# VHH binders against WD repeat domain-containing protein 83 (wdr83): the designs that were tried, part 23

Target 1, 315 residues: WD repeat domain-containing protein 83 (wdr83), of Danio rerio (Zebrafish) (Brachydanio rerio) (q6dh44)
Amino acid sequence: MAFPQPRPQAPQLPQHLWRTVDCQQGAVRAVRFNADGNYLLTCGSDKSLKLWSVSRGTLLKTYSGHGYEVLDADGSYDNSQLCSCSSDKTVILWDVASGQVTRKLRGHAGKVNCVQFNEEATVMLSGSIDGTVRCWDTRSRRMEPIQILDESQDGISSLKVSEHELLTGSVDGRVRRYDLRMGQLQVDYIGSPITCVCFSRDGQCTLSSSLDSTVRLLDKSTGEMLGEYSGHVNKGYKLDCCLTDKDTHVLSCSEDGHVYYWDLVEGSLTLKLPVGKAVVQSLSFHPTEPRLLTSMEGRVQVWGAEPEDAAENES
Key: E = the ipSAE of ESMFold2; O = the ipSAE of OpenDDE; V2 = 0.75 times the mean of E and O plus 0.25 times the DockQ between their complexes.

## First folded at step 8 (VHH; framework vhh_ozoralizumab_d1)

Design f5 (from e4 with Y112T; at its last look DockQ between E and O 0.85; V2 from the best seeds 0.00; counts 0 for: pae E 11.9 > 2)
Fold by OpenDDE, look of step 8:
Structure f5 (fold): chain B 315 residues (1-315), chain A 126 residues (1-126)
Amino acid sequence: as target 1 above (315 residues)
Amino acid sequence: EVQLVESGGGLVQPGGSLRLSCAASGFTFSRYAMYWVRQAPGKGLEWVSEINTGGSNTKYPDSVKGRFTISRDNAKNTLYLQMNSLRPEDTAVYYCAKRFTYYYEGSTLSVTFDYRGQGTLVTVSS
């Protein structure tokens, strides 16, 4: 008698609003989970970064030092450091505990749109409208980038690091994957200005969003388009997209005040999450749990797969 | 097996026109961006044009912009390159290609492709 294999429980999607945080940063340009998902970072038009408790929704620290709006931020794997980038053309390394600027790095010729640590947090990578990716050593007092990648023909809108690979999206309509170990660059032409890129969790696919209101899944190794996801509105803004923690669904922000969920394999819309009436600018999916952060205007929302009261009872 | 077969090359006078075709087989053509590249005698590979999967977007280097037009017919698994106002500098073997890969050898950037055809020779000469 073959024991009925438990039907794989349909992946639970974050659809329950847990809390809304008024960030008091003007427009929140980016929201990001930290490495362990217990904290969230917000970047604002007020030129600050803020660190918040996810569970409590309380402000923990404000980081001031940029001269213009902060466009992106990332936390190190050990939560000891933050990096951020700004319209002031700088990248800043922060000490999380003290709130102090450790490094203020100059060199980009334009707004810096995206920033991320490598896995070991020894390098910060930044992408700018000047068409360059710059790599910065976090351990060195050297203010010069250790490497400049300038193959893009237009601004870099998004970048992601996975192990030894760098993925970039550019306004020139191309997705570029750098193998930093092998010294190789693969280019996939999407044709529309890229707004966001990311790797699948398994590292086998790339996801890109573009201003033609389409999200695309590509096979990393072959460049084959595996999926196209549409229905959302992305025409005028740099909006985020990502995959769920288990690579089951594709998510995208939308200008119509919603977050869209698609089944990765079927390509079908599974959920249209109402966030508000304005542009959903940024989103971040929890690294290990079905939780979602969204930013709209000056507010950040935390979403869960279950009502918040139910989640506390299982811990 | 992936196959790309170029055709349409030949001898043409300066100012003339040619239309190249590339017949694709062995893969789902409509799921790949496609490219034309060329190699002139004694020179390296040069990117000539690119087109996205749906054919709605195209890009060209300045050297051929306004003169060349890339297009595709996904139903026929065929890529095209319309070349107008041809110049002697356009003389080269033209290849249909799938995906660009750049290799850094020291300070020199080299270009390769996942797949390319045997090419078709275009000679522009008076």
Scores: ipSAE 0.901, ipTM 0.953, lowest interface PAE 0.5, mean pLDDT 93
Fold by ESMFold2, look of step 8:
Structure f5 (fold): chain B 315 residues (1-315), chain A 126 residues (1-126)
Amino acid sequence: as target 1 above (315 residues)
Amino acid sequence: EVQLVESGGGLVQPGGSLRLSCAASGFTFSRYAMYWVRQAPGKGLEWVSEINTGGSNTKYPDSVKGRFTISRDNAKNTLYLQMNSLRPEDTAVYYCAKRFTYYYEGSTLSVTFDYRGQGTLVTVSS
């Protein structure tokens, strides 16, 4: 007759498949939620960018204008504009509603691996295999970048913007954080080609993945390594990593067809999610809900923390 | 408090060798990438080597590649720089550093380092 012991609850991690979308874009190089999590973007090796409704799983619009595969994309916070980047060495600014190209920006000397708006969508930031980050004015008709960041000694694989900070990952094995207001640059040397970078949700840590099959969590202000996560396979692909909506777990894509989840604090493997039998190349975590997007070959899958029927009764 | 104490400098003839040491305390040495930097008389700071946390990955600028070797002993909290085939242009005060910080001064990119020591002078002269 002991006091009742609480029973463990299942983790609130996306592990139930809600839907599979055959995007008909060839390989899907990147999948991205928009800022409110209601839309998703798919970047196709067939040169197309597509916009989808997350809740309905339906195609809303196809954007054509790149000359080679689309490698990354982002949507503005007001949902009026998209930006994308491509192996054709360009960055395109799109009008969402009309599907028309607003600007096609040239200047990178190699394929453009990553692109994002700042919060106000007054600039686009792009990173290229040419080793530069370029800042483009979205409101000007000038074709030249307003700033070029060339501190990297090799290609730029990933970038993320948060307020006045820019985080970049490079093939030179370094993670760089620019404070553009104060004119500061912090460099953290990981020692292996970086494939993806992101901020923690609380803004106090940075996360990076690299080709030594390791994801690392660093204190943003000091550069101290707070966590190191391994067991997955990342040896030859630009794979995504992220944190869950509440910063409880670290996620990584893997070349073995799984998404790996580690407890942020303990560093232990919590879940090895079987996505398929090919490289899981991209993922995106919903900004506020336990919902995950994955891309593998030409398929995008939406994952939830509960079976879809049960989740419908809550919203 | 973070302490980095450099030693091993001195006067050496061209073609000679020196081994620099940096004793670290006040932080978890094994969790930081480490750097050697130098400052020639009247010049700015120049990066000369870097090493990852475990010591398995090292990098050098072309000016010292093949002549300098960075290493670390995490059990002794010590960073090393083996300098061979020294040239007069290697004359500088050498510092070890925990991190780089870069910042813009107008259009000019400047660098500072998280270094706390007085450095160790290397003079290469005949």
Scores: ipSAE 0.000, ipTM 0.294, lowest interface PAE 11.9, mean pLDDT 86
ESMFold2 (binder alone), look of step 8: mean pLDDT 79; pTM 0.782

## First folded at step 9 (VHH; framework vhh_ozoralizumab_d1)

Design g1 (from e4 with N52D; at its last look DockQ between E and O 0.01; V2 from the best seeds 0.00; counts 0 for: pae O 10.3 > 2, placed apart)
Fold by OpenDDE, look of step 9:
Structure g1 (fold): chain B 315 residues (1-315), chain A 126 residues (1-126)
Amino acid sequence: as target 1 above (315 residues)
Amino acid sequence: EVQLVESGGGLVQPGGSLRLSCAASGFTFSRYAMYWVRQAPGKGLEWVSEIDTGGSNTKYPDSVKGRFTISRDNAKNTLYLQMNSLRPEDTAVYYCAKRFTYYYEGSTLSVYFDYRGQGTLVTVSS
């Protein structure tokens, strides 16, 4: 008598508000978990990057050095370094502990929309409205990029790195996947300006959002459309999308003040999370837990699958 | 910081003329195509005019073609819109805008802008 394996409990989605943080950075353009999910980064229109405790919601450090608004940031795997990019056309490498600028990298011809470390944090990759992705060596004193990818016909809005692969989204309506090891490029035509891209956790799929208010899941290898997700509003803003920690759901920001959750396989709307009355600009899903960060205007919110009091009792 | 500051709006009678200006700063003006867009009360943004980086190529929708003229002075970082033969339906807030990208909404070509000014009000009324 095969004991009915307990139906895997439907993955719990972050829907409980744990805390709201007034960042005092003007508009928060990007919110990001650090590598271990214990801290969050906020990029502000006030030209600063801020590091916060997720559990306490307290400010830990402010990073100043950009000349214009900070548009994106990422933390290294070991939490020792941060990278950020700005409308000032620069990419900055920061020492987390000291708060000091380690490197300020120039070369982009336009604002830099996105930045991420490779896994080893030896390279920073940045995407710009100038249509280029630039790769920067974090260990070198050389100020020049080690590689420039210029296949895009228009600005790069988003990029993600997974192992040896680079995924880019462009306003030219194309998703580009680079195998950096093999030197191969795969291009998927979406036909609408891309606002955000990401890999699935298993690395088999790519997710892209675009200004046609559609999020798309593609098979990475074949380019086949596996899923389309709609219902949200994405017409006039660069909004984030992502997958949950277990690749069960697709998430997207929306201009209507909500975050939308879709079942990955069924494509059905699972949850419409009310964040506020303004545009939800950015979101970040926790790397290992069902936690979500959202940014709207100057505030960041932390969401959990359970009420906050319940989560502390299980640790 | 990118700044676009529009001026020259006002009240004008039907058949009248206005010249709008947009002062640009915070970016290399000569490297970007520039646009005028307008928003009438209760309506969405409407593309009004486009000019390339050098000023040699201009585009207009049929609604303003022959009446409006876009121009630019790259040395002064200024965009202009000469509006002639104004009509009541031209009443709107006019914005100077920098293009981010084109996109299609259905069969209609739309423009996404990364920056636009605060706008200047143009009222055409008898």
Scores: ipSAE 0.005, ipTM 0.311, lowest interface PAE 10.3, mean pLDDT 91
Fold by ESMFold2, look of step 9:
Structure g1 (fold): chain B 315 residues (1-315), chain A 126 residues (1-126)
Amino acid sequence: as target 1 above (315 residues)
Amino acid sequence: EVQLVESGGGLVQPGGSLRLSCAASGFTFSRYAMYWVRQAPGKGLEWVSEIDTGGSNTKYPDSVKGRFTISRDNAKNTLYLQMNSLRPEDTAVYYCAKRFTYYYEGSTLSVYFDYRGQGTLVTVSS
C-alpha cells in the first residue's frame, strides 16, 4: 500500500481581522513587529512609542522622551533594547525593561525617517530628510556617529539591514545597497521618490515602493526589474511595502484605505484588503507566521490567515 | 552574452550638437535602468545621465542639465544621448552602461562597470 500525496493548498494570506487596538497616540506613523513577532511597537504622532503584546493585545510599556512625533522604531533581536527616530531630529536608544532612555543621539539636520539595529544590535542605523544615513555605536558613550553615508542627493525615506548589507531608499529615486564588508555601493535607479525598501526573505531580490504608485521587485545581483505591481494609490505619503513570510506575495499600503496583495511571480492582484476609509500608512509582516499589522489613523489592526478561534485551536 | 555598442561620436565645434546611440543585445533591455557615463582624457569616470526602465524618468548632473537628453526605444533595444550646446570640457569617451558598482578608495568613490560598451569618442574643439 502507498501513502497518498497531500493535496496542494493555496497560500493562506492574512485577511481575517483578529484585533483592533486603539493606541491613544494620535496618528500611528509606523507599526513594527519585534524580531520574534510576539510584540509590536507603535510610533505615535503624540511623541510616544508603545510596546504591546501581540497575543493579548495589551499595552506593556510607554516610552516617552521624543520632542516631536515618532516616525519609526526597531527592537533588538534579544528583546533588551529599542531604538526610535523622530521629527525632533534625534535617535533614541531605550532599555526595554526599565523604559529609560539609554542614549539620545543628535546630529541629523532634519527629521529622521527610519531606524534599525544591525543583527547584533551593536549598531543603530538612521536615515533622515537631510540625505544622510548615520551609524551609531550602541555600546559606546560617545555621541558622535561612527560613520556617515552621504551619497544620496535627497532625503532618506527607508532603510533595512540584512547580514552585511544596508539597503536604503531615497527621495532622489534611487535604491542604494551598501556592502558593509567590502566597501561597495550598488545604485539602482527607480526614477520616482522611494517610500519603502526591503529584501526578499531569500535575500535574492529587493523590493521598493515609490510615489508613482508602483512597487518594484529587482534582482539584487543584476539590477533586472523582475516585477512591477500597481493599482494602488501612493502619491504623497511614505507608505510601507513588504513580502509575505514565504515570498509568495508582494504587499503595499495604499492611500485608498486598502492593503494590496500581488502574486510575486505573475504580478496579478490577489487581494485588496479593506482596512478602512483613510490612508493605510504602515504595515509589518510577522517574521515566520502569516500575520499582518496595519496602521490607519490612531488604530492598529492585527490580521491572521484564519479566524482567531480556529488559529487558537491549532496551538 | 551582454553586448553594448556605442556609436555616433566624432569631432564637433563648440556649441554644436551630437546624438549618441547604444545598441543593446544579450539581455532584456526594457527591464534595466540605463546610464551614460564619460571619461575625459586623464580623468576619472563621470556620471552623465540615467533613465528608468520605461523611459519616463531621467536625471542629470548640473554639469549637463539642460544640454543633454537621455532617451530609449525599448522596441529597438537602443539607448540615446542627445548632446546640445557642446563645450570643450565635454570631450570624452562616452559609454552606455547597464549597471555599475562604486568602490571606496580611501575617501574617493571609484566606479567599476558591471557591463560595459567599448565607448564612442566625442571631441569638442575648434
Scores: ipSAE 0.559, ipTM 0.830, lowest interface PAE 2.1, mean pLDDT 90
ESMFold2 (binder alone), look of step 9: mean pLDDT 80; pTM 0.787

Design g2 (from e4 with L109R; at its last look DockQ between E and O 0.07; V2 from the best seeds 0.00; counts 0 for: pae E 12.8 > 2, unsure alone 64.0 < 65, placed apart)
Fold by ESMFold2, look of step 9:
Structure g2 (fold): chain B 315 residues (1-315), chain A 126 residues (1-126)
Amino acid sequence: as target 1 above (315 residues)
Amino acid sequence: EVQLVESGGGLVQPGGSLRLSCAASGFTFSRYAMYWVRQAPGKGLEWVSEINTGGSNTKYPDSVKGRFTISRDNAKNTLYLQMNSLRPEDTAVYYCAKRFTYYYEGSTRSVYFDYRGQGTLVTVSS
C-alpha cells in the first residue's frame, strides 16, 4: 500500500550576504555559476566577460573580444572553455586558461540573448532576437551552424539544454521544448513575453518567467500548469528565475530590488530577499549547495544559508 | 464550477467509428492537459488517451493505439476522441478528464484523474 510521506524538512535558504563584488564592468547583465559552482562568470555592459573565484571573491581573468555588451555566458563541464553571446550578434568560444578567442561565430541577424553548451560541450546553442536558435559545433573549424531552429514568431530570450532536450523561451509568449535526437517539438503557450526558462533539478518540470510578473511551473511532458508564483515586479526587463538545489522553492529576480522565494508546492511567498534598491537583473543558484548569486547594477552578491560569522574561509 | 460535458456516444457495430466530444467550462481549458478515460460495466477506470496543453503531443495505451485519436480545439474549449475500428471490448462509459498532482517528499508526485461529467456511453455490439 502506498501512503503519503511527511514533507521534507525545510532547507536553509541562501538569505545571508557573504560577499559583495564590484565588478567594474558597467551593468552586469548576467551572472552565472560554472558547472561545479566554484567559479562565477559576469557579463558586462562594458563588453567584457570576467571569471571570479566564488569563495575568495577575486578576479581570475578578463575576456575581451565582443564589440558590444555581453548578454550571457556558460562554462564547459571541464572548465576548459567558455562561451558567450553579445549585442554584437556574435557567439564567442574562449579558451579559459589563455583567454584566447577560439572562435567568433557570426550569422545571427540580431543581438544574441542566450547561449549554453550542451552537456558534453560538443555543441553551443544560441538564441537571438532574430527569432532563431543556432547550433554550433565546438570542435569543427566550420563557421556555419550545424542547425538553425526558426519556429519562433519573435525573439528568443532564454534557452537551456539538458541531455538531448532544448528548452527555449520566446517574446511570442511560448515555451518550446525540442527533442534534438528525435526532431520533435512541444509548444506550451504562456501568453506573455518569456524572460527566462529552466528545467527542474529532477528533470520533470519546466519553469518560466514572463513580463506579466508571473513565474509558472509546468509539467514537462504535458505542459500542464503545476504552480503559479507572483507578487514580484517583472514588466520590462529580462529577469532570471530558477529552482533551488533540491527543487523546494522557486526564485525570481524583481525590478523592486528583491529576490522572491516561493514554496514550490504551496505557492506561498517564503522570503523576500532585499538585494538593493535597483533592478535585480540576474541570479544563479549553486548546482548542489544553498548558495545564490545576484547581480544589481555593477555589483554581484554571494548569498549563503548561514550567517557570515558561521561561514568558512574558503580562499 | 468546472464542467465537462461528454457527447457523441451510441450503439455501433464492430469495426465502426464514433467521434466523441467534450465541452469544457469553468476553468482555463488551454492551461490543462486533457484525458479520455473509460469504465466498462463492472470494471475499473481505464486511461484511454492524453493530449498536452498545446495539442502537439498525444499518448495512448496499447489497447487503443492506432485506432483512437485525441485532439483539442483551445479556441472552442473542446476535446475530441476519434474512435475507429471499434471492438466489443471498447464498450464503456467514456469520460473527459483533467488531473491533479500532490507532492509529499522532494519532487515526488502523486496524481489522479479528475472527471466530473456523466460520460457518454459507447456500446459496440453486433
Scores: ipSAE 0.000, ipTM 0.345, lowest interface PAE 12.8, mean pLDDT 87
Fold by OpenDDE, look of step 9:
Structure g2 (fold): chain B 315 residues (1-315), chain A 126 residues (1-126)
Amino acid sequence: as target 1 above (315 residues)
Amino acid sequence: EVQLVESGGGLVQPGGSLRLSCAASGFTFSRYAMYWVRQAPGKGLEWVSEINTGGSNTKYPDSVKGRFTISRDNAKNTLYLQMNSLRPEDTAVYYCAKRFTYYYEGSTRSVYFDYRGQGTLVTVSS
């Protein structure tokens, strides 16, 4: 009698609200987990970047120095540095502990929409409405970018770095994957303005959201469309999308106040998470656990797969 | 095996029109954005048009915008290029392509296409 192999427990999705944080930053344009997922970053229309404890929901530090709203941020692998970008056309490198500006980098001709460290945090990459990606050396005193990627025909809305690869999404309707090691650029035409891009966790696929209210999964190597996910509303805003920690589901923000979960393989809607009544602007999935951050207006919410009281007892 | 077979090329006078076709096989055609590219004598490959998987969106370079129209029939696994108001500078071998990649060697950028057919020659001459 073959013991029925326990049905692989359906991946638990973050659906339980753990806490709501009033950020007091005006509109929160981006929310991001740090590298280890213990902290979260909020980018505000008040021109500040804030660091919070995920577990406590308490403010740890405020980073001030931008001249306009902060649009995106990222933490280094060792939690020693932050980078941010702004409508003031600058990219800033911060010391996490002191809160001080280490570098304020100028060069973009327009708003800087997205920023990320490379794995070693030796380079910051920024994408701008000016249609360029700029690479900045974090160790150099030089204020000029070490490289400018200008292949985009319109603004860069999103970028992600994975190992030696750079993925960009542009308003020109194209996803661009740069292999920095090989000196190659692959271009996939989506046809609608891209709002967000990301890699799958295994690095084999790319995910892109666009203003046609569609999220698309592509095979990285071939460019084959593997999945299309729809049902949400994305027509007028730069909204985030991502995959879960185990690449089982696709997530997208929506203008209707929800976060949508789709099964990656089946393409079916799995969960419609009610966040609120306004546009969900940004989301970030925890790097290793089923936890989700969402931003709507001036509030950030932390979501878990289990009620909060149950999670503290297992740690 | 991926196959792309272009047809419809020929000799045409300036101001004339041609319609190119590309028959695709060996892959799921409807899951790929498709492209037309051309190579003029003594010149490199040039992107001419692109179309998304569903055919709802298209893009053209300024050199052919308003004159060329890319379309696709996913049920027939066929890509089309309607070319109107042809000019002598449009003279080239035209290729259907599945994906293109840029290669950077120093300051030189080259374009490569993963899959393209044998091409069809378009000659615009008085």
Scores: ipSAE 0.910, ipTM 0.959, lowest interface PAE 0.5, mean pLDDT 93
ESMFold2 (binder alone), look of step 9: mean pLDDT 78; pTM 0.775

Design g3 (from e4 with Y104W; at its last look DockQ between E and O 0.03; V2 from the best seeds 0.00; counts 0 for: pae E 2.3 > 2, placed apart)
Fold by ESMFold2, look of step 9:
Structure g3 (fold): chain B 315 residues (1-315), chain A 126 residues (1-126)
Amino acid sequence: as target 1 above (315 residues)
Amino acid sequence: EVQLVESGGGLVQPGGSLRLSCAASGFTFSRYAMYWVRQAPGKGLEWVSEINTGGSNTKYPDSVKGRFTISRDNAKNTLYLQMNSLRPEDTAVYYCAKRFTYYWEGSTLSVYFDYRGQGTLVTVSS
């Protein structure tokens, strides 16, 4: 009797729409999971930041205090604090539970494109069109930055913090990686203006998107380009890119209304996910599960790896 | 083993031109951004040019912009620097480099290269 061959297992990629949320915030400039993936943040062109339950799709709180559109946000690991940044040139630290502004930090000379806590949430890092990264102490009463990083020749579009490293992407076409413990700065020249940077989950690679419609994966230790992913459209917008929760695929937003998925190793297009007919501006991948957030204009969508009717019961 | 071999240096008059070459081996040349740097007598290293993996983007400091052109031939694993309108201050040993890192040594910011060649001397004098 012949042995049956196992059937090929379908990839575990978020491709099934679970939920569409009209955030009523004008355009949603950024969408972000919190650290545990149970909540999401939406950054509105109407100047508001909103916190939502991912599983229920329900609004939990609205944060008002920015004078212009909110461009990025992050939540602390313990879910007690949020930070956000805006075209109003400020960074705001929020108390999650009360909704109160804890600090409104000024100093950037132009719009602030990106913001993130370090892992301990003792520092907020912000990057601006003014070409600087500023480090702000969350625990002291000082209103001045602890440090200003001004090595960039043009605006900062994206930043990420992992352990002792700070990764930045700049309009000057360079990806910069600061080793904060050893006082080193690694510079990798991509060429075209960078729109987004991130680390791989295993910490051995960096990923960058740029305005030449190309996402690139580099070996962090050697600078070798390990992958180059194209076919999408990124010519004029700050669009997000990321890796999946298991580092199997590279994702990118696109100006053509899709999210593109490429196999990380082979570089081949695996999925062209139709989100809509406008620019898909932001995405966020769940920290540990195959779940994706997208934003297109004023709508946020939640995508899962299987149809929602197969998902576990949510109360 | 990574090897970078620079050539094409020599003596030229002010206003003259030279083309430098850098032959690369021991690594996948097309997968790395490449750089030219130079060291004038008694001076530190100075970044001169950079080019991305495919050769579609290049960048230069103001001191050489408009006079120098970096290019690459990924099929031949070769990096080039075309230097026009040369000036006496361009006199230096020129190196190609695969990657560099800045680090702090006490009060000074230093440059470390992953790899560079032995260099080729360019002398601009009457």
Scores: ipSAE 0.500, ipTM 0.806, lowest interface PAE 2.3, mean pLDDT 89
Fold by OpenDDE, look of step 9:
Structure g3 (fold): chain B 315 residues (1-315), chain A 126 residues (1-126)
Amino acid sequence: as target 1 above (315 residues)
Amino acid sequence: EVQLVESGGGLVQPGGSLRLSCAASGFTFSRYAMYWVRQAPGKGLEWVSEINTGGSNTKYPDSVKGRFTISRDNAKNTLYLQMNSLRPEDTAVYYCAKRFTYYWEGSTLSVYFDYRGQGTLVTVSS
């Protein structure tokens, strides 16, 4: 008598508000989990990057050095370094512990919209309105990029790195996937300005959001569209999208003050999370747990699948 | 040299229809999103319609949505604007515009136009 294997419990989605943090950075342009998910980064219009404890919601450190608003940031795998980019056209490498600028890299001709480390944190990749992706060696004293990718016909809005692959989204309406080892480029035409791109966890799919209020799941290898997700509002803002930690759902920010959850396979709306009354600009999903960060105006919110009191009892 | 030449404007009664055309030359027409913009007397430039490179995606402001239709023929290097149910408030010089690039103003994406035509006058009057 084969014991009915318990139906895999439907993945719990972050829907419970744990805390709200007033960042005091003006508008928060990007919120990001660090590598282990214990800390969060906020990028502000006040030209600062801030590091916070997720569990306590307390400010740990402020990173000052940019000349204009900070537009994106990323933490290294070992939590020793941060990178950020700004409207001042620079990319900065920070020492997490000291808060000091390790490197300030110049070269972009326009605002830098996105930045990420490679897995080993030996390279920072940045995307700019100037239509270029620049790769920077974190170990070198050389101020010049080690590589410039300039295939885009317009500004880069978003980029993600997965192993040896680089994914970019451009306002030219194209998603570009670079195999950095093989020197291959695959281009998917979406036809609307891309606002955000990401890989699925398994690395087999790409997700892209665009100003036609549509999120699209594509097969990485064939470029075939596997899913379209709609219902949210994305017409004029650079909004984030992502997948859950288990690739079960698609998430997108919305201009209507909500975060939308869709079932990846069915394409159906699963949850409409009320964040507030303004544009939800940025979101970040926890790397291993059902936790979500959202930014709206000057506030960041932490969401969990369970009420906060229940999560402390399992650690 | 990039050239955009608008045509099809004229006098029309309220409720009437016009079809504007824009002949493009001097650039690869099919590689650029195109726009119609208009300027009424004493007013600023107003966005009227947008079409992507392939013609599959179009956008309109609420002021003209449901009445105006933008289209393009890339083989002919021509942009069109079908205007139906015209109103006196639609009176303006209509320009064909070429997108050069996008730029972010904070969190908002804006369009920069590098070229526009001389315009064609549309007058809606009883």
Scores: ipSAE 0.147, ipTM 0.560, lowest interface PAE 2.0, mean pLDDT 92
ESMFold2 (binder alone), look of step 9: mean pLDDT 80; pTM 0.794

